# Ledger of designs, part 5: VH-VL binders against Iron-sulfur cluster assembly protein CyaY (cyaY)

Target 1, 110 residues: Iron-sulfur cluster assembly protein CyaY (cyaY), of Azotobacter vinelandii (c1dj52)
Amino acid sequence: MSLTEARFHELIDDLQQNVEDVFEDSDLDVDLENSAGVLSVRFENGSQLILSRQEPLRQLWLAARSGGFHFDYDEAGGRWICDASGDSLGELLARVTLEQIGEELEFPEL
Key: E = the ipSAE of ESMFold2; O = the ipSAE of OpenDDE; V2 = 0.75 times the mean of E and O plus 0.25 times the DockQ between their complexes.

## First folded at step 1 (VH-VL)

Design o2 (framework fv_ozuriftamab; at its last look DockQ between E and O 0.25; V2 from the best seeds 0.00; counts 0 for: pae E 12.5 > 2)
Fold by ESMFold2-Fast, scan of step 1:
Formats: structure tokens, C-alpha cells, sequence
Structure o2 (fold): chain C 110 residues (1-110), chain A 118 residues (1-118), chain B 106 residues (1-106)
């Protein structure tokens, strides 16, 4: 990978904080835990979303009820893009949140 | 039923090349990372590296980087671990393991014993 | 790299005994997984993310801990529990395993 370990960690830390802010600013009843590159969002219905850095492969992973998604950093666009679908991280987070708990959230460009 | 089936035992001489395989079935192969874990005779488990079968992107434990190559062929749901030139110190049991969600090794292959001796 | 040290390295227990295995990390980790390798078999997941039972794992197994100290407990050990137990962290690259704890049943 072209990303250095330090840059990768910096990018992941920043995006996880941005995601955390979106959930905290929402009126959703969620339990947030952020530890060592893993952000867990637990919903009232007991389901969760997990955002995790996969350091050896320089990817960000999103685990949702519907499945797993893997993201590569697109330096030109300044955002994380799903390697299977080409969707942005913000788009996929909004979609899986809507699917999992029925609520619409707006995410910034991540 | 999720299953990881590895290729059979190998007996090789130092300097020979080798490729062993791990075939996944019962799930969408490209949705999960596949990793390799080594176990030298009488020793514990050691993580070697992993691959995203969808993109081909790989990550290695630094001590194995350059010594082995991890690859995958998603058309046949198979991951590979390859040596260009084996050494006696490569003698070990090699396991493939699926990186499940939310992030743990949930299924393991049966193991491939590689013996390298003169 | 985060080094994991398990204690004890080996133990011998009678059926029905309580077994406690510890795993200590050289620096703080978020979660700890536990695997069992039965004789002649591949490792299998027992506990993930410190305290969650993997699918099909009997509830006599439990996990706990935080920071640098983690524990696996077997409330009433059975003959089928013989094998080597490994802790594993994934908080930091490279992913590492403990050296293993061998559990024998009398």
C-alpha cells in the first residue's frame, strides 16, 4: 500500500471521530465505544455497526447487520470508497443505518 | 455450511518452490479476508498475513514479508501461500483462517503440513 | 509488537474442576479473543471480543478482562476440553497470539 502506517492511522482516527459526531448529534439512543481503531455503535434494538481499521491491508472495514464492506482511501477524492461497489463510506453508512434501524442520517464526506 | 479445505501435506527439499491452497465454500468468498497462520513443530500460533480476495490487496507480518507470497483466485474461491525457495526453517503446519465479522478468525482450514529437509 | 504471555503454561485438571487461564499484554488492548486447539485439530474460536461466546460454545466457558489483563474460565471442565488454549489480540499490527496453555484432563 502507498499509505504509510502513520498517515493511515491519522485518516482513520479523523473519520471515526466524524462518524462519532454524527451519531452523537443525532437524537438516536446509541451506545458508542471507540478503542484502538475500532468504533462500535450499538443501537437500542441490540444490533451494531463496527468501523475498524485493518492495518496490514490499509483498509477500513464496516460491519453491519447486512454484511461487511471494505474501503480503500481515494487520495484524489479525499474519501473512502468501497472496493466492491464504488460507493462512498458516507453513502454506505447512511444506507445500512436506514436498513438496520429505520432512521435517516446525513454523513459528511468521509 | 462454511468450509475451508486445504491442499495435502508436502515434503520438499531446500531451494524448491511450493504453493499450497485453501478453498472456501458455503459463503461469498470475496466478502471475507483470508489469513495464513503458521505453527512450527511443538510451537504456538503465528500470524503470517492476509488477503482481501475481492481486490487482491495483501498485508504481511514483517518477518514473513518477502519470504512468502499470498494470493487468491476469486473465480475458484481459492487462496494461496507460496514460497519461491524453501528453507528448512519453513517446516511447519500452515492454517488458513477466515476473518469473520465483527473481526475474529471464525473458521479454520484443516492445516497443511510442510516438511522441508535434505 | 504486543507480546501476549499466558499463565500457566500447562495444567492438569480433574473433570468438574474450575480452570482459570490468564493472558497478559505488554501494552493495553481493546479486546481479547480465545481459541482452543484440540489434539490433532485446527484451532477453533471460543470467546471473541473479551467476553462473548462463539456460536456452539458451551456456557461453561467465560471470558473477562480489560487493559493488559484478560482471563478465560471453565466453570466445570469436561474431558472434551483437553487441548491448548490461545489468546489473540488484533488491536495492533502484527496480530499476535499468546504462547498457549496446555490443559490436560485426568
Amino acid sequence: as target 1 above (110 residues)
Amino acid sequence: EVQLVQSGAEVKKPGESLRISCKGSGYTFTSYYMHWVRQAPGQGLEWMGGINPNSGGTGYNQKFKGRVTISADKSISTAYLQWSSLKASDTAMYYCARWGLPYYFDYWGQGTLVTVSS
Amino acid sequence: AIQLTQSPSSLSASVGDRVTITCSATSSVSYMHWYLQKPGQSPQLLIYDTSNLASGVPDRFSGSGSGTDFTLKISRVEAEDVGVYYCQQWSSYPYTFGQGTKVEIK
Scores: ipSAE 0.016, ipTM 0.674, lowest interface PAE 7.4, mean pLDDT 86
Fold by OpenDDE, look of step 2:
Structure o2 (fold): chain C 110 residues (1-110), chain A 118 residues (1-118), chain B 106 residues (1-106)
Amino acid sequence: as target 1 above (110 residues)
Amino acid sequence: EVQLVQSGAEVKKPGESLRISCKGSGYTFTSYYMHWVRQAPGQGLEWMGGINPNSGGTGYNQKFKGRVTISADKSISTAYLQWSSLKASDTAMYYCARWGLPYYFDYWGQGTLVTVSS
Amino acid sequence: AIQLTQSPSSLSASVGDRVTITCSATSSVSYMHWYLQKPGQSPQLLIYDTSNLASGVPDRFSGSGSGTDFTLKISRVEAEDVGVYYCQQWSSYPYTFGQGTKVEIK
């Protein structure tokens, strides 16, 4: 079954809040901005991550310096999975964060 | 600079097959969806479908589903739109357009004119 | 599908005039985008996310609206603004465009 618009919005809001919480609880110096379904994470070195809600596709997009990634929600697992690699959002966020700032950060709930 | 370069004009007959192309450059091709939009003579814009060049995932306007196939070859940063059997009503200008992050069609190809007539 | 209806379908203005184009949706949309297709050219992004000017677009253009009603305004139209304007929604499949508004200069 496909996600309803309401459910999708709820999931995205929760997801973005989760991501914000992880960065806020970290020792990293980051600038967070969430507006109009776009969460921007700007690191001290000027690089950034952008998590964007894609409503028509019911996807979450992640833009990193190394590229873009697209995630579908897996109802069975309760996780966001990359439509290309099958990796979880948490795994990819950890990887791109390490690549961009050299810091290991875990996103266990993602 | 981001550029979308499409293949040249086509003149075909009903029943013939056709594949047109759109090559992206100046950006990471796999990081953005590529869409196709058609414009019949003297008419407006109509969304046909799109593709995730990284995964190969596609989405279609139901009006065109089954009539066209959207594909991509990420090794050469190229998206395709193809018909197995053209109709006269397929006569139109076809544009590829990048779906920019976060939400809009930020770059467009120059268009490919397809003329189908007996 | 969400249908978008633009008003007017066509208009003729003098250089320096204020131009207003509306776009009405059959259902609520989160944001509206606007494109301009100049004669003989491909469409080009004009306004994104309802009110943001695309790169290189002069500030005589502005966008506003919410829900089902959106508006594009040109404070002082110029000869180079001739073409067909389209609104577009990305809130649901299928993505749809308005029928277009043709702007001519007297």
Scores: ipSAE 0.011, ipTM 0.651, lowest interface PAE 9.6, mean pLDDT 91
Fold by ESMFold2, look of step 2:
Structure o2 (fold): chain C 110 residues (1-110), chain A 118 residues (1-118), chain B 106 residues (1-106)
Amino acid sequence: as target 1 above (110 residues)
Amino acid sequence: EVQLVQSGAEVKKPGESLRISCKGSGYTFTSYYMHWVRQAPGQGLEWMGGINPNSGGTGYNQKFKGRVTISADKSISTAYLQWSSLKASDTAMYYCARWGLPYYFDYWGQGTLVTVSS
Amino acid sequence: AIQLTQSPSSLSASVGDRVTITCSATSSVSYMHWYLQKPGQSPQLLIYDTSNLASGVPDRFSGSGSGTDFTLKISRVEAEDVGVYYCQQWSSYPYTFGQGTKVEIK
């Protein structure tokens, strides 16, 4: 049931690009940095979101002001799912972005 | 108040097994990863691995993979580090540390000193 | 694995001195954390994501850097700043720490 290393990195690369595209398509003034397996989104108010790949665990981790969230990839559903709550990554990203900067964004591919 | 309380010091002989523990309190245990960091006498810090306490998924520094097992029992908010066969080179202070937000080690246990000698 | 090399390995400073500690990585990293381990204590976070002060850390501490080169500075050391400082990367497994910089107050 575990993802291969190559498949895991492919899925994370796709995910991070989708997140970058959402913020790039917005008119928000954010600082996007994607380096060494970590995508950071720094908002003008000084808060940030950090998405990091945890390869040995085959997980995506999201760090937000409200807490840390860990996602497993659901191959059957084609989505990243929070291991504690069952929320999709798209749902969590929308929620934490609204909480941190008051902006409603959609993450439709997540 | 977040606290990580580790089991007490251990004195062992080479070849013996050992399990040490780290109990988390004051937070939702399954929402944060727990990691183990060792510090050999007079030496620096070395990351060993971590665990997702909700799923049981683990990640290891390859140096320690196959040498130790990291586990957790979420019903009692406790993470474990265990050896099946200790070596003298396992003599060290072992810390548990919570991955905080953003991801960094925000809370550390008090350390468990493990001494392995003939 | 990404190796982190700190410089200097040790130093002795007087209260009020400026101190600079560097951390060089063998490969590019996005962010660097810094921890202080005071004598007889567990490590504690000082700086996260290269330049952000952890809660309760006085503003005499600062961090900077990018790519492979990162720096921790103490603008005016105090007696309480004694201990071993470690840089740490988390961009790829295994997570690694620098070898440490021991700071003593004369």
Scores: ipSAE 0.006, ipTM 0.603, lowest interface PAE 12.5, mean pLDDT 87
ESMFold2 (binder alone), look of step 2: mean pLDDT 93; pTM 0.945

Design o3 (framework fv_ozuriftamab)
Fold by ESMFold2-Fast, scan of step 1:
Structure o3 (fold): chain C 110 residues (1-110), chain A 118 residues (1-118), chain B 106 residues (1-106)
Amino acid sequence: as target 1 above (110 residues)
Amino acid sequence: EVQLVQSGAEVKKPGESLRISCKGSGYTFTEYYMHWVRQAPGQGLEWMGGINPSGGSTGYNQKFKGRVTISADKSISTAYLQWSSLKASDTAMYYCARDYWGYAMDVWGQGTLVTVSS
Amino acid sequence: AIQLTQSPSSLSASVGDRVTITCSATSSISYMHWYLQKPGQSPQLLIYEVSNRFSGVPDRFSGSGSGTDFTLKISRVEAEDVGVYYCMQSIYLPLTFGQGTKVEIK
């Protein structure tokens, strides 16, 4: 892969913190757990989002009620891009959150 | 021309150490992740773990974590699977396989049969 | 870990038959792959990412599905298609395979 392990971990740490900040700043009552490169966001309705680093592929994986998504880091654009759809991580997080719990959240360029 | 060639069959006793190998040829070894998959006699396929040969970062199936070590030597295009102390339950066919797209494995080694018996 | 259940566990087909194998996951997934292991051989990739046929794989093989249910179809089975077929998901660690479907040709 093109990313070194150190750079990959740095980028994952940064994105997970940014995602945590969005949920913490929201009016939503969520439980956040960040352990060993896995960030889980648990909603009041019992559903969750899971963001997991995948070191062998240098990808970020997102598990949502509607499906699973894989992201590659786009160095030139400075953001994570879904390898299937081409959508940014921020765009997809907003969409799956709306679909899963009916709430509109704004995510930065992640 | 792309091939993964594995070391030969092994017959060992419980408690012995073992390292088996998987040598890549016909491609740039460091550009592809390598996986290890086992198949116990008469059973299906089970993923053990994988490695990025460039940086050496590894991922393990928790069932095998701590029981085996996955490593690679990029200077000779070879990946390894190692046991410090074999058990009879380690008897299986072991395959190495190259990552193609999103963990789909396109090129497989011929397999190394490991038999552990007293 | 995601569990994959294949159906049927085994089947016998005549040359020219249509063969359908299903794979059900305990959670929604997006990346399902299919492998064939012929007797005495290493597994070989047939289908990657649900529906993409791997290079050199005959067009009689096709994959489809979404969510928790996935299907591998062989439109007209041939004698060389005998073996055990495995689905594999790669959306979650650990990577998991189905238990296999044994296909025998009469």
Scores: ipSAE 0.006, ipTM 0.586, lowest interface PAE 11.1, mean pLDDT 85

Design o4 (framework fv_ozuriftamab)
Fold by ESMFold2-Fast, scan of step 1:
Formats: structure tokens, sequence, C-alpha cells
Structure o4 (fold): chain C 110 residues (1-110), chain A 118 residues (1-118), chain B 106 residues (1-106)
């Protein structure tokens, strides 16, 4: 693998913390739970986003109401990119949040 | 401990409706995707579709889309596969399998044999 | 849809033999998984992500490959290894399995 396990864990920890910070800084009432590489974001309407570390694949997986998305880390761009669509993680998080709860959030380059 | 327990064998006639179930245990049902895989007598494995229980969002193999419905009830940790009108060609062993958003099926149910004959 | 072709479709081996099964995809896939279905049983995961051994699976099983060609090896086959082996891709929907390789012990 090109990405070591240690670096992969550091990148995932960093991105999950950045995602938590965006939701905590928002006016949204959300419940956040981060355990064993799985970050759950539960919205007031009962729906969820789940960000899951997939260690053997060196991927981040996002489960949203609209479906599941898989991301590879792009070293050159310094961000996570969806393997199916080419969209960034930040772009997809903003889109699924808008779809799921009707709120626009700005995510940093993740 | 994670287990997937499926409903018992079914013998049906063409045109009848049927719903089979797959109950998860181990307190993780809502966090994972559940898939259905069929195996016709003497044949290999064929993916039918899957569902993300926390959202109720189901995806299908086009071959089965419109012929079956995949659903889940989070409150009882159960996924379902349903036919409104069975055909003889639906005779098969049906397995449920769990995917932790990992991309592989780490746990499988014991299978439900569905026999459709006149 | 990505089609997976396994070779051979069946084989007979003696205890202690090396068994090699291949899986060829019509398009490049990021990862391949391998399952064993023993007679009368549900499939069970052996190898995931091309080369990772599932917990509880004996280390005589190994996987390798990338792109379109993947291989499952059993270094020293044992009697309990009888069954049908399936490769599976989870790169693109619909998810697909190979046709299966039946392994019998002489």
Amino acid sequence: as target 1 above (110 residues)
Amino acid sequence: EVQLVQSGAEVKKPGESLRISCKGSGGTFSSYAMHWVRQAPGQGLEWMGGIIPIYGTAGYNQKFKGRVTISADKSISTAYLQWSSLKASDTAMYYCARDRYSGWFDYWGQGTLVTVSS
Amino acid sequence: AIQLTQSPSSLSASVGDRVTITCSATSSVSYMHWYLQKPGQSPQLLIYAASSLQSGVPDRFSGSGSGTDFTLKISRVEAEDVGVYYCQQYHSYPLTFGQGTKVEIK
C-alpha cells in the first residue's frame, strides 16, 4: 500500500475532527459520537451521517440518506476524493447535509 | 457477538406474495448495510441488492429491480426481502449478508430456501 | 457490469497439494474478496481487499493481485477445504461474483 497505516490513521483523525468542528460551530443541534474510527452525526430529525475508517482499503466511507460514498486520499491535492464521482469529501458532505436537513454548511478542504 | 438469523424455508405457488426476514443481533444493525444474495439450485452466488437500515435507502441489481422490495425495520433489527408475485424462477436459497461499509460481507445468515412450484 | 471469470471451474487435489485459483475481471477493480462455501453451509469470508486474511481463517490461505487479475492460493490443502470458492468485486454496482471454483479432495 502507498499510504502507511499510521499516516492513514492520522489523516482520518484529522478529517473527523475537522468535520466535528464544522458541526459544533454551526447553529445545528446535532449529536456527535466518535468511536473506533466511526464518526456518527445525528440530526434533530433523526437522520444520520456516518463517516467510517476502512483501514484495509485505506479509504474513508460516508453513509448518507442518498447512499454510500467511498473516498481515497489524494496526496497531491491534500484531500479526500470520491472514487466514483471525483467529488471532494467537503463537497459531498455539504451536498448530503443540504439534502438531508435543508441547511448549507461550508466544509474546509478535507 | 454478531449473528444474522433468517426466517424458515418457504413453499409457495406462482403468483403468491412472500416476505422473508433476516434478524441481526449484537447491537450493530443500524450502523451497517445489509445485502441479499441468491443462489439458484446448483448455481453460483448472485447479488440482488442491499439496504442501509439507518436511512431505509435500498439499491438493487437491475435484474431484480421492480421484482422484489428490500426493506428494514431498525426497531427490531430486521431486514426483509419481499415479492408481490412469485415466479417458479424465484426458486433459490436466499442469504442475507452484512457489510460494515467495508465493501465485503463479514457475516452471513444461514439461508432461507424458497421453493416456488405449481 | 463487471464480469468475473474464475479458473479452473473445478479441480481435484490431494491433501498437502498447493491449490491456485484465479479470478479475472472485465474491468480494473480496486479490491477483490474471496469466499468459501462448504457443502450445505453459507458462504464464509476468507480474504478481503485482495490480500487480507479474515480473522479465524488458517494462514495456509492467501490472496494476491491487482487491476484485473487476482489469485487465491492454498499452500497445503486439507480435507476441510472442500467446497466452492467465489471471488467478488465491490468496486462497482451491481456487485458481482465469479462463477465459482469447486475444490474436491481425492
Scores: ipSAE 0.015, ipTM 0.652, lowest interface PAE 6.4, mean pLDDT 85

Design o5 (framework fv_ozuriftamab)
Fold by ESMFold2-Fast, scan of step 1:
Structure o5 (fold): chain C 110 residues (1-110), chain A 119 residues (1-119), chain B 106 residues (1-106)
Amino acid sequence: as target 1 above (110 residues)
Amino acid sequence: EVQLVQSGAEVKKPGESLRISCKGSGYTFTDYAMHWVRQAPGQGLEWMGGINPYSGGTGYNQKFKGRVTISADKSISTAYLQWSSLKASDTAMYYCARGKYYWSGFDYWGQGTLVTVSS
Amino acid sequence: AIQLTQSPSSLSASVGDRVTITCSATSSVNYMHWYLQKPGQSPQLLIYLGSNRASGVPDRFSGSGSGTDFTLKISRVEAEDVGVYYCMQGTYWPYTFGQGTKVEIK
């Protein structure tokens, strides 16, 4: 593991902003809260997505109704990859959004 | 109104099995993690573990892993904490508490279940 | 595991006093929560994610801090504020609580 603390926070700040932009551009009725490094997305049906950072592990964590996912940064691919499944963060965000609210969203390579 | 209602007090002997429960109402049970927190007599709070009721995924404080099992039945909005073999050191008040997954604060708590284990 | 140390371990205050409780972590944490356990009752959430007041919590309660040092303040303590206050970090597994600060009102 070679990811510095400063780079880690820069990468996550950028991805959280990109995720917020996707939801805002979608015109979906969602409540977004970004406080203390945690991004929460609350859907109209009451379910949530939560993105948080775990600095000592240099990981991003995603909590969704279907489960919790942990991501390591893949420098070669320029994106966050789930340590259990190998799926990208963008692919998992699209999947859990579709599962929770039935809406298909496209996420950039995060 | 959100409520967490726990099962009643238990008096057990060492070596006995036990399962206690926490029933949620007034919210969508599968949208929140359920956590178990213990408090030994005269002591502070200690997190034992939690469960995501939607997936069944669990996280444990390593101190309790293998000693207890956390489970949930989403069809009846109930979480469980189970021991296969109790010890006297398990004597404590046990609380369930609702959180937004594992890293969020616990916004609603059950009334507690007192478990007494003595010979 | 992250160890949380609260200071003071106990205090006695008069109604109207300002009360300050601190919580120090052995390593930097991003998420600190504060709870109150009144005598004979379950704990209740006061502050979550450092500085956000939980629903129904009076504005005399406030949380602040970052890194390893966090503070809970009660601007004008009331008789109903008697109890044990706990900090809890939610940044790392396992979740850990401070040892508690007992607040008594004269």
Scores: ipSAE 0.006, ipTM 0.563, lowest interface PAE 13.2, mean pLDDT 85

Design o6 (framework fv_ozuriftamab)
Fold by ESMFold2-Fast, scan of step 1:
Structure o6 (fold): chain C 110 residues (1-110), chain A 119 residues (1-119), chain B 106 residues (1-106)
Amino acid sequence: as target 1 above (110 residues)
Amino acid sequence: EVQLVQSGAEVKKPGESLRISCKGSGYSFTGYYMHWVRQAPGQGLEWMGGINPNYGGTGYNQKFKGRVTISADKSISTAYLQWSSLKASDTAMYYCARSPLWFGEFDYWGQGTLVTVSS
Amino acid sequence: AIQLTQSPSSLSASVGDRVTITCSATSSVSYMHWYLQKPGQSPQLLIYDASNRATGVPDRFSGSGSGTDFTLKISRVEAEDVGVYYCQQYSSYPYTFGQGTKVEIK
């Protein structure tokens, strides 16, 4: 079933804050910008991760060097799941971060 | 010239600890990832993990996480692969390989360190 | 993890033959690289990001492909090309290699 607009925005705001907290708590030199529902993480090597909401589809989109990933909210599991691979958002964020800068970070259940 | 020079062959018994090394020269050590790749006798290549020497951050193939430790000392441009307790199944050729940050190709490889673990 | 399957597993060629090796991935790959391991030597980079030749690699080597299917070609194989060829994905953690294709020269 479809999420309400208000619940969708609440979930995205919460996960973006959790992602920001992980990077802020790390020793990594990153530039964080959160503007108009788009979270950008820019690494020292110039590459970036972008998390944006896709309101019409009630999806979250992650853009990384390796490609774009789309996530649906799994209400039963309380987490965002990639519609192509079935991986969780936290798993994919850890993987693309490792791929782009060689750093292993742990993300909470998102 | 870019060179990756690895430590010499090792013959060990099960349960012993071991650390092997890979020294980079001819380039900026902190500008590239360093990876460890194993090759069991007669088998293909298997990625074990890598390190960003600039930040000290590591990534592991989960198959090896907890069984080995990857580290680097940027002051001497050297990366390490360490076992606290070797097993016979660790018998293999171990390669280090350098990669740039974008495409991630393993553009230079060390000569390999043969590790033999037997009773 | 992304599994890479190479075909053929082995081949025997005569000098001057065209050699074609394929690599199939279980999921879409962003960056595919190819390596050659000559007998008794470390692997060496041949092709990076599907189609770019590494520095010093002869023009007879070429790569192509995208998504899940990639190909390495040797237009006119030479005796020095003997060894095991590996594809490798740098798209999804953990990074994986194909099982290898052994090329022997008659």
Scores: ipSAE 0.000, ipTM 0.558, lowest interface PAE 15.9, mean pLDDT 85

Design o7 (framework fv_ozuriftamab)
Fold by ESMFold2-Fast, scan of step 1:
Structure o7 (fold): chain C 110 residues (1-110), chain A 121 residues (1-121), chain B 106 residues (1-106)
Amino acid sequence: as target 1 above (110 residues)
Amino acid sequence: EVQLVQSGAEVKKPGESLRISCKGSGYTFTSYGMHWVRQAPGQGLEWMGGINPDSGYTGYNQKFKGRVTISADKSISTAYLQWSSLKASDTAMYYCARGYDFWSGYYFDYWGQGTLVTVSS
Amino acid sequence: AIQLTQSPSSLSASVGDRVTITCSATSSVSYMHWYLQKPGQSPQLLIYEVSNRFSGVPDRFSGSGSGTDFTLKISRVEAEDVGVYYCMQSTHYPLTFGQGTKVEIK
């Protein structure tokens, strides 16, 4: 976990933009808000996904209806990996999206 | 050496089912996405969809959603593209390609040799 | 979906010529990649993420661009460079390719 602050911010900004792009390209009607390192995705049914950076821990945090997930960056694999389950961020985003709204989405190499 | 080896050419009739395969070797199969790209005779490349082999989650180009199924068996490092009922318009070369991501968006760094599917009556 | 238009659609060059291929997107993209499909072969990666040369690709190949306009350049074309060149964007779903540029050697 030796990410510099600048590298960490760059990785999180790129990740959040990628997530926004996936939802914007989908046919889903969602409200997106990205402010101060927090990306909120609000679905038509009123539920949300929240992606936030936790700078002191150099982690990405995901809040979903089913729970909260924390991710460490795996430099060798180029992916964010859940510290509890070992799943990638993309795998968990796809899973919680399916669970909350019944839609299948792929998050490319996240 | 990273290698993607696809199943052999297929000649089918309209209405028949078909599954073609792509076996990865020389790398950790679950660490990279696997995608399918179609090329109709004399035409360019068209992305059909891809799969995360670790989770099994799939993404499709809406043009092909419901017409094909993408799957993978990580125990044998093999991805599949399947049709339940072929049409003559499915005649094309089908490539599998490995997706590599430097984070924002991905590119295909290694490609299979292609599987020619011919559907005629 | 983002449509990519390549120019020219076809060109004929002599060994040693400079070749320039452009790729124009209907909306701004951040990530553009270039592939070469040699006759009878599968596509192969040349350039990823606008300007990065893939492993083993000769330094005569270079990429540049931003926004909606991207360029692939071959500084001194060689006989082995014959084939169809494709751009691909991976910023927005679905992933899309340009229509291709056929490069022939005179």
Scores: ipSAE 0.000, ipTM 0.545, lowest interface PAE 16.9, mean pLDDT 85

Design o8 (framework fv_ozuriftamab)
Fold by ESMFold2-Fast, scan of step 1:
Structure o8 (fold): chain C 110 residues (1-110), chain A 119 residues (1-119), chain B 106 residues (1-106)
Amino acid sequence: as target 1 above (110 residues)
Amino acid sequence: EVQLVQSGAEVKKPGESLRISCKGSGYTFTKYYMHWVRQAPGQGLEWMGGINPRSGGTGYNQKFKGRVTISADKSISTAYLQWSSLKASDTAMYYCATYKYGSSYFDYWGQGTLVTVSS
Amino acid sequence: AIQLTQSPSSLSASVGDRVTITCSATSSVSYMHWYLQKPGQSPQLLIYDASNLESGVPDRFSGSGSGTDFTLKISRVEAEDVGVYYCQQRSSYPLTFGQGTKVEIK
């Protein structure tokens, strides 16, 4: 069946925590803010990544300097998949981070 | 090792306010949801609600929504359960329990806080 | 809300007996867990996701079931197994527990 609101919130909270952990564990100076289902990652160069919970669509949205990306939860794979490209959230976060600040980070299966 | 330590027993009168606590140690407090489960005297377990300590996001069993407030202070790894006005029916043992979404089961429990509300 | 009903509500067993406890849900459940609450203690996890034995729990405990019917078995009950057993579903909010099964040892 489709995601319930409670499960969707838990999945989003878990993925946002995992993303924060990657940045916190890195040696990068980033400013992290998580409020009302919106996780903002601000880099030293002033650019940002924004991860937003989109409850009506049961999606996660990522705003990066290069554009916006939308993700659906793949129950079978246990991960978030871009609805346009089919890339996983972890793969896409690594790519936009590299493009935006030149750093290579590894993300778990998100 | 993961440990949840709850505040001590409370004896209160109807109408009084109360806040009880649950302090986590031995793990990253913000990585696990913290839940509250009550047990009235001689009764079974009943889920009250939970909180994501990182975001402050809460979920409640509708039976308790508006009657209690769940909060957390991540700087001291402590979750709270609060009543603005206690009733005799709030007499119960209160447990905190935790899990990460990936585990989805309560693998750690606090020792319990007995709350007695009587005239 | 998914209501869980346990059977029996209580039982009395002798050391070495096989104990069977069932949990019936009003709707299909994907995640069912079992807990034991020993007298004067906090609940402790025994079985998660229907059939997985929690680390440190004796292998005389086992779980099975899917859909609406789940079972917890103790192959050879010991005196330390006295207490109240609870099933709990995690498939939907609110999280719910069964009413409990009290196990006494004669």
Scores: ipSAE 0.006, ipTM 0.557, lowest interface PAE 14.3, mean pLDDT 84

Design o9 (framework fv_ozuriftamab)
Fold by ESMFold2-Fast, scan of step 1:
Structure o9 (fold): chain C 110 residues (1-110), chain A 119 residues (1-119), chain B 106 residues (1-106)
Amino acid sequence: as target 1 above (110 residues)
Amino acid sequence: EVQLVQSGAEVKKPGESLRISCKGSGYTFTDYWMHWVRQAPGQGLEWMGGINPSYGSTGYNQKFKGRVTISADKSISTAYLQWSSLKASDTAMYYCARLPYGYYGMDVWGQGTLVTVSS
Amino acid sequence: AIQLTQSPSSLSASVGDRVTITCSATSSIYYMHWYLQKPGQSPQLLIYLGSNRASGVPDRFSGSGSGTDFTLKISRVEAEDVGVYYCMQALYTPFTFGQGTKVEIK
């Protein structure tokens, strides 16, 4: 809510690196592209996940095959929380990955 | 005053190397991604790629990946676009543009660098 | 890659006319951005995140749309509005622009 633009960008860059590391450490064959603050993860079946910043709202937005999800930063918990469901970013990433490609991944610290 | 100032026009021969620059001023350079956009003579705008000056991470349009290198020196608030071997098809106007965040839009643009590659 | 198709490719308008430019995307995107490139100049941002006017942009410019179909409107065109208008998406990589709409003022 009171995040500065610089802090917001730092938090987004850090979480995008975390997501990249999880996929790179996995046995999955994925194409990762981090461009202009937009992280895309393309799976073998041609589907993708997109993580982007939304500065006016200080939110992270996730686009998945099943829909779009918006996250607010929870400073007390140190995590990004979905404004609709209350789930963490890590919980939602695990769910949409399983739904989209049938693989189980964990995103600890997200 | 926020501005992006690009290097001057270049006239080159095929096979030559070239590096052009884009210097930001009036803002915190590391808070913004810097992008390169080309415009071939008489044609529209085409995104080439961008860089995060804080970490050095880059993204490329696959059409240009391996043909150009995007880099930045945050100590002097300058981004670069480099070719190891120019082709006649590289003749174009090249713009740099600042992006505040992901899908927001490029809010400040450089004046452009005209690159002409001919024999 | 997301393809953006603009319509029309060109138009000629008189001062005071209403101008409408459309942009269609091959997949749903959150927002469309619009740029104007005046003759001999760099592109300038007009509209970002679908409907927000960039700083200094007159209120005669407006953006609308959602999903795959987006529109830029100029309610009462002025002589200074001559140039090429481009839509752009920056949600998916590669970032893509429409092919441009040339607006000429009589």
Scores: ipSAE 0.014, ipTM 0.593, lowest interface PAE 7.6, mean pLDDT 85

